# Designs tried in a protein design chat: VH-VL binders against Mitochondrial Rho GTPase 3 (MIRO3). Part 14

Target 1, 175 residues: Mitochondrial Rho GTPase 3 (MIRO3), of Arabidopsis thaliana (Mouse-ear cress) (q9ma88r425to599)
Amino acid sequence: RKVVQCFVFGPKNAGKSALLNQFIGRSYDDDSNNNNGSTDEHYAVNMVKEPGVISDTDKTLVLKEVRIKDDGFMLSKEALAACDVAIFIYDSSDEYSWNRAVDMLAEVATIAKDSGYVFPCLMVAAKTDLDPFPVAIQESTRVTQDIGIDAPIPISSKLGDVSNLFRKILTAAEN
Key: E = the ipSAE of ESMFold2; O = the ipSAE of OpenDDE; V2 = 0.75 times the mean of E and O plus 0.25 times the DockQ between their complexes.

## First folded at step 8 (VH-VL; framework fv_pimurutamab)

Design d5 (from m32 with heavy chain S31R S100D; at its last look DockQ between E and O 0.57; V2 from the best seeds 0.60)
Fold by OpenDDE, look of step 8:
Structure d5 (fold): chain C 175 residues (1-175), chain A 116 residues (1-116), chain B 107 residues (1-107)
Amino acid sequence: as target 1 above (175 residues)
Amino acid sequence: EVQLVESGGGLVQPGGSLRLSCAASGFTFSRYYVHWVRQAPGKGLEWLGVIYSGGSTDYGNEFTSRFTISRDNAKNSLYLQMNSLRAEDTAVYYCARRYDYGFDYWGQGTMVTVSS
Amino acid sequence: EIVLTQSPATLSLSPGERATLSCRASQDIRKYIHWYQQKPGQAPRLLIKRASQSISGIPARFSGSGSGTDFTLTISSLEPEDFAVYYCQQYYNWPYTFGGGTKVEIK
């Protein structure tokens, strides 16, 4: 498979749009980085390449941001069928962001299970340039262990530290 | 209506064991962190420990060796196994639900008395 | 563990008066603190979240402020039903810890 569909879940201000923009080469300081809570569908498409390696076997990664309504997801169950991998991004410095991300993970997992969909899930701890509180870190580790997924992947769009995430997403989709 | 109801309290001798239960209703129990907090007569609140939705636990430093928290999500039940009980363990024991890291719902508590 | 020190231990006031309760943390806990009210023979009730966030169903006369190490619960005008014990609780780090409580009693 040359194209991987990654659904990006997360609460408001978790850094979803920033991640998408960075994926397509927009800088964090780019004024076009609009996180104003638009209801528009956002997606980003790019090739994931290893540094210094040119290969015709490079995979295309599609990041699709999923908008959340107060009563659930805007994404239909049918649309979830296209998901190869799901990431749940949260602001690692915000306890509410973490809580919402966990809730979203639980909801998506339930929907997937009920619908017979199987795809890997990754937690993404964003905004690591900010200070998280210790309980959140410990909880993230234990929660991911309990549900059988990897520990959250730390990233900082502000610092440009996101390169490893996209490779991990592809790797997860292949397993 | 969210409700937590503790049970299992009573009189026990020093060195004895006791298992408390907390029955939850009115919410999706399996999705919440639930905690045990106790209060000695005329004293303040003391946090004992927490159990995660998936079963992981954290304890107060003084309780990790003697107390064990468990849950049965199918029964909407929380448990506190207390071993090697001491007189200073005499207290009202509360179960509490955590929401947004705050204890938004509490049981009415069950009294445990450790005495010879 | 993080130690929360509440002061005063007892606050004697009359109905209609302003009550100011203090909670000091042994280290910087940002705003990761809650306030609870407990009346005799009852379980605690969550009063204020995250240092200053209001809770639905709680009267507006209750407010919280502070960040870092110093926190304050204020009751703008005491009602008869407000005479109780108030606890602060931190959730910055494990283990969770409570303050020793402040008893607000009728003068």
Scores: ipSAE 0.707, ipTM 0.876, lowest interface PAE 0.7, mean pLDDT 92
Fold by ESMFold2, look of step 8:
Structure d5 (fold): chain C 175 residues (1-175), chain A 116 residues (1-116), chain B 107 residues (1-107)
Amino acid sequence: as target 1 above (175 residues)
Amino acid sequence: EVQLVESGGGLVQPGGSLRLSCAASGFTFSRYYVHWVRQAPGKGLEWLGVIYSGGSTDYGNEFTSRFTISRDNAKNSLYLQMNSLRAEDTAVYYCARRYDYGFDYWGQGTMVTVSS
Amino acid sequence: EIVLTQSPATLSLSPGERATLSCRASQDIRKYIHWYQQKPGQAPRLLIKRASQSISGIPARFSGSGSGTDFTLTISSLEPEDFAVYYCQQYYNWPYTFGGGTKVEIK
């Protein structure tokens, strides 16, 4: 498949907008938050270079940010119909962010199972260059192993090289 | 109102076993980790362990072989199975709700006394 | 495991005085330490998180500082209800550990 639709979940201020900005080559400012009472959805489109592959085999990756208001959590079956890969971003220095991301993963997995959708799920640890610490790393590794997904993929909040994440998304989508 | 209530403490002989319970109310229990912490009379606090949502556990270094933590979300309850009890296990046992890697709510504690 | 050494073991002061409590870690734990207050016959109460962050409902006279291995809890002006035992707790690496406590008592 030439186009991969990746849904981006995660709590507020975890780094969703910064990831979309980095994907299109902007700074990693997180200014996409808003105060409305409904979910706003943003997306970014670009091509991703495969390791050791020429441009004719490159894939188009679409990152679609899913925002859910703080006083409720709503995710429809229609929202998931186009999903090829789901990623769940959390702030690695913030336990609330981690707990919320795990809860979102569980909800999305339940809705996908009940709807007959099959797609891989990845956890993404944002802001790992701020204050990562062994308790948080070990806990996230154990929880992801218990859930049956890969250990969280780390990304930096300040350096713009997130190419490994995008390649892992494409690899997951091919299975 | 957030509440945690420990029960199951009492007098037990060395080598015996006890099962402690922690009943939670006033919050969505399944969304929080709750830990076991103990305090021997006149001494400080000692972390015992935690169980994660998928069943994995972490324990304090001295407790992995004798103590087992379990959790029942349907009953809003956390449990501590203690085996091969020793006099040095005499303590007040607390369950404590985790928030931001600290403990924002604690139960009243249940006393375990290990003596012949 | 990471050892937390609290000093002094006992601090005898009068109401209105400034209390300064020390917690020293056996290795660098950055800022991953919490402080608790425990009054007689009660469970501990979370007082300061992440070395220096305030908690809603805790009086402003309580403050924390430090990083690395040396941490301080300060009570700017002791009130009668502040006479208690204070514990530090690290969450940098497993297992969680607590300091031995500092008892703040009436002189």
Scores: ipSAE 0.512, ipTM 0.811, lowest interface PAE 1.5, mean pLDDT 83
ESMFold2 (binder alone), look of step 8: mean pLDDT 91; pTM 0.921

Design d6 (from m32 with heavy chain Y32H S100D, light chain D28S; at its last fold request DockQ between E and O 0.73; V2 from the best seeds 0.72)
Fold by ESMFold2, fold request of step 26:
Structure d6 (fold): chain C 175 residues (1-175), chain A 116 residues (1-116), chain B 107 residues (1-107)
Amino acid sequence: as target 1 above (175 residues)
Amino acid sequence: EVQLVESGGGLVQPGGSLRLSCAASGFTFSSHYVHWVRQAPGKGLEWLGVIYSGGSTDYGNEFTSRFTISRDNAKNSLYLQMNSLRAEDTAVYYCARRYDYGFDYWGQGTMVTVSS
Amino acid sequence: EIVLTQSPATLSLSPGERATLSCRASQSIRKYIHWYQQKPGQAPRLLIKRASQSISGIPARFSGSGSGTDFTLTISSLEPEDFAVYYCQQYYNWPYTFGGGTKVEIK
């Protein structure tokens, strides 16, 4: 019954809003209290469900989209205290998107360390629904190894990839 | 103004070693990936390797054992250590800044000649 | 390793003519190819990224096309400064490789 707060970072047009929209619109059984207003205000809330069953004992996952200013975040340093897991989404077809996501991760990690906040960070490679791009995979693996985090988690337009991401977020929150 | 300036080229005997330098200015060096590319006289371009912003490296297959790329972010500098040099290593050596999995800025190159 | 074969090796043309340069990959690289121009005594210059995407500051007469294994660089109307060597470079699979080049020279 735990509520997991996942902060969603990433540059503009990387797929943050699309991820939140997919989370809200996953099934008929989704909580209809997730209004369009919550998406417009950068939140999405849903439960992790078993097939064909609605269960109050499952964990609740909250995705908060962190809005990007021209040169920073629309998120206070103190608001990070609520973060259980941070994810950093980038467009896997765009090296600028990758570079910006890495910079955001470094900035967030520094703030968290200086403030005493502890939460896992995950990189998410969006728009990977074509055959593998081996150079991008190898290079991102090198960079994430240097940072000390897991290799990026790929997601595509396939619904199964998105559901696997949500479960990996919950697993990371458990450490 | 983005600039890359190679240095350290020259004449060296087969089996010898040489260290090339690349001085960077006009951009945030520590956040960029940098490559070495060479060109033998009258020949095409050959990719040698890359160093990522965090210091890890990848090399072309022929270069993994003999060449080492390193960086010093405090000095905005990139290095190429070349060992066990052979006549076929005679080339102009360029450092090049990564852009979209390609190279948007190149240095002027430094000539390495491997000859008895 | 992916081999890029450029043809022709030399293309002799006059100013104002259309140049068509070919690059063929030994396996599919989708659209993960860049094109460069190199003038004598100079470093290469990036012209076209990702098979067909324009680069800021590059004249519109340069365009690229193709996917899979066959790629083309087109110069719609040659200018005097376009007589140079042109290289393709793939970034699909390890390691990065270049083609052998096409020299565009004055007929």
Scores: ipSAE 0.597, ipTM 0.819, lowest interface PAE 1.3, mean pLDDT 83
Fold by OpenDDE, fold request of step 26:
Structure d6 (fold): chain C 175 residues (1-175), chain A 116 residues (1-116), chain B 107 residues (1-107)
Amino acid sequence: as target 1 above (175 residues)
Amino acid sequence: EVQLVESGGGLVQPGGSLRLSCAASGFTFSSHYVHWVRQAPGKGLEWLGVIYSGGSTDYGNEFTSRFTISRDNAKNSLYLQMNSLRAEDTAVYYCARRYDYGFDYWGQGTMVTVSS
Amino acid sequence: EIVLTQSPATLSLSPGERATLSCRASQSIRKYIHWYQQKPGQAPRLLIKRASQSISGIPARFSGSGSGTDFTLTISSLEPEDFAVYYCQQYYNWPYTFGGGTKVEIK
């Protein structure tokens, strides 16, 4: 597949909008990035380039932010059918954010299972520049192991450290 | 109402084994980290270990070889298997729920006495 | 493991007096510490969260402060029901550890 659909889940202020903006080349300091915590539907489309790979093999990645309500998120069964990979972003310095992201993962997994959909899920630990404490890091690793998914991918939009995430998303979608 | 109730305590000989239980109610047990903490008579609190929702565990350094924590989410139950018991293991054993990294609810504890 | 040292071991005061309890960590734990109160024959009760965060249902006379290695629990004016043992507990790193406790007793 030349086009990969990635659904982006996460609680408010987890850095979803920041990630989308960075994906399309907007800087963190760009005034247009002030949409953190918005419940509006957003998407970003860009090509992901890999070093040493011929341009003809480049894949298009679509990041679709899922709308979040206070009591949950807006997700229909039909919409989830288009998902090739799901990422769950959380603020690595906020326990509530982590717990909510895990809950979202469980909910999405349940819906997918009930609907017969199969796609990989990735946890994304955002705002690593805020220096999460050891127990939180270790617990996140253990929880993801128990669930049967990879350990959370650390990123920092503020520091511009997101280079590996998009490649990992594409790799996950291919497996 | 959140409630934790420990049971299984009693008198045991040195070298013996004992299994403690903790029955939880009033909350979604399966989604919480639950811990064991003990307190020797007239002494302070000592953390024993934790079990994750998925069944993974962490222990205090001195307990890893002798103690095993397990859970049954369907029964809302937490367990502590203690082997090779020693006199110094004499204590009240508490189960505790963790919320926002704090032990916000405790059981009343069950007394374990290790004596010949 | 992180060692928490509480001082003093015993604090003798009268009702109405201010109590200041100390907890020192062997290394920086930022603000990842809780305080518990334990009365005789009872299980511990969570008193203060994350060094200084108040908990619903806890009287306002209880407060916590500090960061890094030095932490303080303050009871602004002791009530008769406040005479108990107080423990600090860190959750910065595994394993969890408690302080040795401070007994607040009637003078």
Scores: ipSAE 0.832, ipTM 0.949, lowest interface PAE 0.5, mean pLDDT 92
ESMFold2, look of step 8: ipSAE 0.586; ipTM 0.827
ESMFold2 (binder alone), look of step 8: mean pLDDT 91; pTM 0.918
OpenDDE, look of step 8: ipSAE 0.710; ipTM 0.884
ESMFold2, fold request of step 26: ipSAE 0.583, 0.485; ipTM 0.813, 0.798
ESMFold2 (binder alone), fold request of step 26: mean pLDDT 91, 91, 91; pTM 0.914, 0.910, 0.915
OpenDDE, fold request of step 26: ipSAE 0.831, 0.832; ipTM 0.945, 0.948

## First folded at step 10 (VH-VL; framework fv_pimurutamab)

Design e1 (from d6 with light chain K31Y; at its last look DockQ between E and O 0.54; V2 from the best seeds 0.58)
Fold by OpenDDE, look of step 10:
Structure e1 (fold): chain C 175 residues (1-175), chain A 116 residues (1-116), chain B 107 residues (1-107)
Amino acid sequence: as target 1 above (175 residues)
Amino acid sequence: EVQLVESGGGLVQPGGSLRLSCAASGFTFSSHYVHWVRQAPGKGLEWLGVIYSGGSTDYGNEFTSRFTISRDNAKNSLYLQMNSLRAEDTAVYYCARRYDYGFDYWGQGTMVTVSS
Amino acid sequence: EIVLTQSPATLSLSPGERATLSCRASQSIRYYIHWYQQKPGQAPRLLIKRASQSISGIPARFSGSGSGTDFTLTISSLEPEDFAVYYCQQYYNWPYTFGGGTKVEIK
């Protein structure tokens, strides 16, 4: 597949919009709060280049932000069929953000299972520039181990530190 | 209303074993980190360990070999298995819920007395 | 482990007086510390969160300050019900640790 669809889940202020903006080359913008009430789909499309690899092998990555209402996801079960990989982004400095992201993961996993969909799930620890502390990091690692997924991928959109995330997303989708 | 109720305390001989229980209600137990904390008579608080929602645990260094924390989310129950009990283990044992990294709810505690 | 040292061990004051309790950490823990109040025969109660954040239901006379290694709990004007033992607790790193406590007693 030349095109990979990544569904981006996460609570408010988790940095979803900032991630999408950065993916398409926009400057850091924390406008996720402004868009959370919208029913419109928010997505970003770009090619992910691998160092030392011929351009012809470049894959197109689509990041689709999933909007969440108080009563659940805005996406239908059928729409989830298009998901090749799901990422759950959270503010690494906020326990509430982490808990919500884990809850979302559980919910999406349940829906996927019930619908017969299979795709990898990744946790993304955003806003690492806000000074994470050891317990939080260790707990997140153990929680992901308990549920059978990889440890959270740390990023900072503010610092522009997202270099490995997109490649990891593509790698996950291929496995 | 959030409630935690410890039970299982009592008198035990040195070298003996005891299993404490903590019954939780009024909140989604399965989503919370829950901890054990003890307090010897007239002394301060001592953290024993934590159990994650998924079952992982962390302990104080001095308790890892003798104490085991477990949980049953279906029963909203937390457990503390204590083996090779010593006189210095005499204390009130509290279960506590963690929220936003703080212990916002505590049980009333259950007294454990280790004596010959 | 991170050691928390509370001082003084006992603080004797009269109602209406200001109480200042200290908690010192053996290393920097930023602001990852809580304060608890414990009355005789009761379980501890969360008093101050994250060094200085107020807790719903806690009177405004309680306040916390500090960062790094030095932290302070202040009771602006002691009420009769405030005479208790106060503990600081860090959650910066495993294992969690408590201070030895400060007993606020009636003079």
Scores: ipSAE 0.716, ipTM 0.896, lowest interface PAE 0.6, mean pLDDT 91
Fold by ESMFold2, look of step 10:
Structure e1 (fold): chain C 175 residues (1-175), chain A 116 residues (1-116), chain B 107 residues (1-107)
Amino acid sequence: as target 1 above (175 residues)
Amino acid sequence: EVQLVESGGGLVQPGGSLRLSCAASGFTFSSHYVHWVRQAPGKGLEWLGVIYSGGSTDYGNEFTSRFTISRDNAKNSLYLQMNSLRAEDTAVYYCARRYDYGFDYWGQGTMVTVSS
Amino acid sequence: EIVLTQSPATLSLSPGERATLSCRASQSIRYYIHWYQQKPGQAPRLLIKRASQSISGIPARFSGSGSGTDFTLTISSLEPEDFAVYYCQQYYNWPYTFGGGTKVEIK
């Protein structure tokens, strides 16, 4: 059984912790003291059954929340060594959130290139509503096409949307 | 200090072409979107279009066939190529910096006059 | 394309009076609207964002309200420098559109 390490990036309040909480399983916080203003790292671990796949091929997915201050980015190349897939979550109604997620993707891609690491990057549009924000959707589609990655994956509070994201993460890690 | 300076306006004959420039300073131009907006004399504001940092564009419906937006990140510059100009294109042309899907900084504008 | 209809076209008032400016969208745009002020010979100035949110450096007498299709800009007590044209702008769907403007002028 393969263990897939997925790093979860995104600005504060974009929905990173909510995503980990939706991922059924145990969440770990290995930080012994969160009052120091350091980056908190949280983990969620669960097994994910791939649709249409024989049960003995189930994967273990680890979501590692990378908490990065909105005014700074602190990630070393050593931190990326374990990354199999990077996802970048943003608030789909907030241009600052979108811009920060794009900046984080560019920063991570640069560090990965400089370090010789290759892993897929996915954009995740959080906090979608029943009446979506078409300007943001169309703009993000154009920008991701320019970057050469898939259009952002929308998620909401519905369990079906979240489960599909986890399966897309596993599919990306296999390719 | 954030600055946007339009240039290249002037008098041009109908059917002619004109290239407007917008020089940006005081911010990281390559990380921002800058739009073109125009205003005919005594009239309201009309959005023309935007170019994203990676080269993709969106235009107002009237402008998709005659106007082309481009950018040069190395020169901190935005451009508007205007072809097949008509009298109704007479306006002040602004470049405006994107902020929260609106515009927080505007240039002073450059006047384009299309007449015989 | 989303049409923004501003009313009245002209609002003649005296300093110290309250001004109420209307912007109506042709379809629901939730809160995806900004307001701008434009003085003669100047570029527009961002005044209110997201229907009702304040902008640093804008006097507190300016406020916005509304959601869906009906939006209001209020100037609680007009000052001499507030006599200008005011525009609403929607950013819900492409293309961006502006209202026709409301000119606030001295009675």
Scores: ipSAE 0.505, ipTM 0.783, lowest interface PAE 1.6, mean pLDDT 83
ESMFold2 (binder alone), look of step 10: mean pLDDT 91; pTM 0.919
ESMFold2, look of step 24: ipSAE 0.480; ipTM 0.760
ESMFold2 (binder alone), look of step 24: mean pLDDT 91; pTM 0.921
OpenDDE, look of step 24: ipSAE 0.702; ipTM 0.866

Design e2 (from d6 with heavy chain S53R, light chain K31Y; at its last look DockQ between E and O 0.76; V2 from the best seeds 0.77)
Fold by OpenDDE, look of step 21:
Structure e2 (fold): chain C 175 residues (1-175), chain A 116 residues (1-116), chain B 107 residues (1-107)
Amino acid sequence: as target 1 above (175 residues)
Amino acid sequence: EVQLVESGGGLVQPGGSLRLSCAASGFTFSSHYVHWVRQAPGKGLEWLGVIYRGGSTDYGNEFTSRFTISRDNAKNSLYLQMNSLRAEDTAVYYCARRYDYGFDYWGQGTMVTVSS
Amino acid sequence: EIVLTQSPATLSLSPGERATLSCRASQSIRYYIHWYQQKPGQAPRLLIKRASQSISGIPARFSGSGSGTDFTLTISSLEPEDFAVYYCQQYYNWPYTFGGGTKVEIK
């Protein structure tokens, strides 16, 4: 059984905790209990089943939320070595959230490069239930093109539309 | 203090070319979308185009073939290359910073006059 | 492109009066519209963002309302410095577009 470690980055209120809860089958409303401003690391572990594939080939995915301090990430350079794939989640309705997520991506990429680590990076557009407008969507696509990554993956934890994300994370980790 | 200063405007003949510059200071230039907007004398505002942080651009449909926006983040500079200028291109040209999807800071503009 | 139509083109009022400016979009843009003020010889100034959100440093007498296709900028009591041209601007879709402007002039 293969274990994939996905590091989850994103600004405050981007939906990181909601994503983790959805991953382990908790209700969206349970997120209120986890947003206490704690500096503790949060992680979620679950198996991801592939459609039409035998269950014994299922992979274990670990989502690890990375907290950010004023002085940087609550993650050592050495800890980043365990990252198989990094996702950067942002509120798709908030330009600040988007910009911050992009900045985080750039920072993580730089650290990884300097440390000799290589892993795929994915942008995750959360809270799509808030109905992002065309310019925001188009800009996000253009920006990701500029930095050489795939367009953001839209999700809505509120609507429960996260099923494809975990499979995409695993696929990215395999490439 | 956030500041944008346009330059490069002047008199040019029809069919000519002109390159405008916008010098930014007081903020992290590379972190912002920046736009060009012009205003013909006594007329309204007209959006010309935008340049992304990474250099991608979008233009108004009528400008895409003649105008090119570029930036140099190292120099905190925005540029507008205008080719095949026409009399109707006579206007004050503004550079503007976008923040939270709004143009929160503008330069004072540079005047471009296209005339024979 | 999305066309923004402002009305009236000119609004003549006296200091102390209430000003109501309209901006109509050719299609629904939800609340993705800004208002700008421009005084003679000056660059525009962001006045209201996202249809109704206030901007720091802007007097409270300025307010915005509306959604979909119809938007309104209101100046509750005109001050002498408020006589200017006001523009609405949509950022819902490319290309960005401005309204034709409303000139608020002293009666």
Scores: ipSAE 0.852, ipTM 0.944, lowest interface PAE 0.5, mean pLDDT 92
Fold by ESMFold2, look of step 21:
Structure e2 (fold): chain C 175 residues (1-175), chain A 116 residues (1-116), chain B 107 residues (1-107)
Amino acid sequence: as target 1 above (175 residues)
Amino acid sequence: EVQLVESGGGLVQPGGSLRLSCAASGFTFSSHYVHWVRQAPGKGLEWLGVIYRGGSTDYGNEFTSRFTISRDNAKNSLYLQMNSLRAEDTAVYYCARRYDYGFDYWGQGTMVTVSS
Amino acid sequence: EIVLTQSPATLSLSPGERATLSCRASQSIRYYIHWYQQKPGQAPRLLIKRASQSISGIPARFSGSGSGTDFTLTISSLEPEDFAVYYCQQYYNWPYTFGGGTKVEIK
């Protein structure tokens, strides 16, 4: 179908809200309230051109920011029912952010397996224009390879990098 | 309270083997890195290696062929298997918890002496 | 492998004096360096992270500066408990390496 539901996980300040704002075309000059669409929830919806496909067959991508309650890492099985692709965003300059994203991935993967849900998981390295370094790059490459997922997708505030991420999300959802 | 306790050190002859253990408590072990670092008597600190959260490893240049790092998250333990030991391996061996790509908590160390 | 050269090897000073410890990297590591203190018979203690950032519980008299290849640890006014060995450690690229240490001792 033409609608892909992408759940966006990650620790606070990793860039989740900035990604959603970038997806609906917001810049740092736009009004920064996070009420996307017609609800108080953190959603962003847009049409994305699928690679190699004419514009009449564009996909609708819905990005839903998922929040973790303060007392733990708990997510309900019902929360994941609509997920077509999960992404895990982390601040590439911050070890705590990286480790927290790996924790979230492990938790979501466990809940999905226990519930019978099948969807791809992607790691997203945010703030790559903030000075990535070889230790972090090699660590994330080895960890994702060990886990059996693709190496983290780098993004920055530049429009080209973000558009490439959206297309990779759609490609993952179809595999 | 965060604690790291090394054990398994002792006297061993050249060419021998020894397995060191590092028991962790007071933090979520499976969510943290713990590295091995050693210090020869009267000398500086030397990084030995790391095991990544996915199970692969990297080592300091001199240790790749003789030392193996492993971890058991169910036992909150990190291990260092040392083979073909040499006199220059005589050192205090520390395990150290990673913080901001450095080390915020260290064990008290376990002494390994390689002597004929 | 990135070599860290610390100087001087020994720094003999009196309590109340300023100590300045140098660490030089064999290539640019920008700010990817940490500093540790080690007292006799003890494990190292993290003092300064990322060249210049403070650590909770470390006295304000400890500060770090520098970037690229040249780094400095400064102790603004030495206390008796500051007489120890100090190490720099780079985390820019694998393998991690430490400097050879600077011993700060009582004159």
Scores: ipSAE 0.696, ipTM 0.869, lowest interface PAE 0.8, mean pLDDT 84
ESMFold2, look of step 10: ipSAE 0.648; ipTM 0.847
ESMFold2 (binder alone), look of step 10: mean pLDDT 90; pTM 0.911
OpenDDE, look of step 10: ipSAE 0.816; ipTM 0.928
ESMFold2 (binder alone), look of step 21: mean pLDDT 90; pTM 0.917

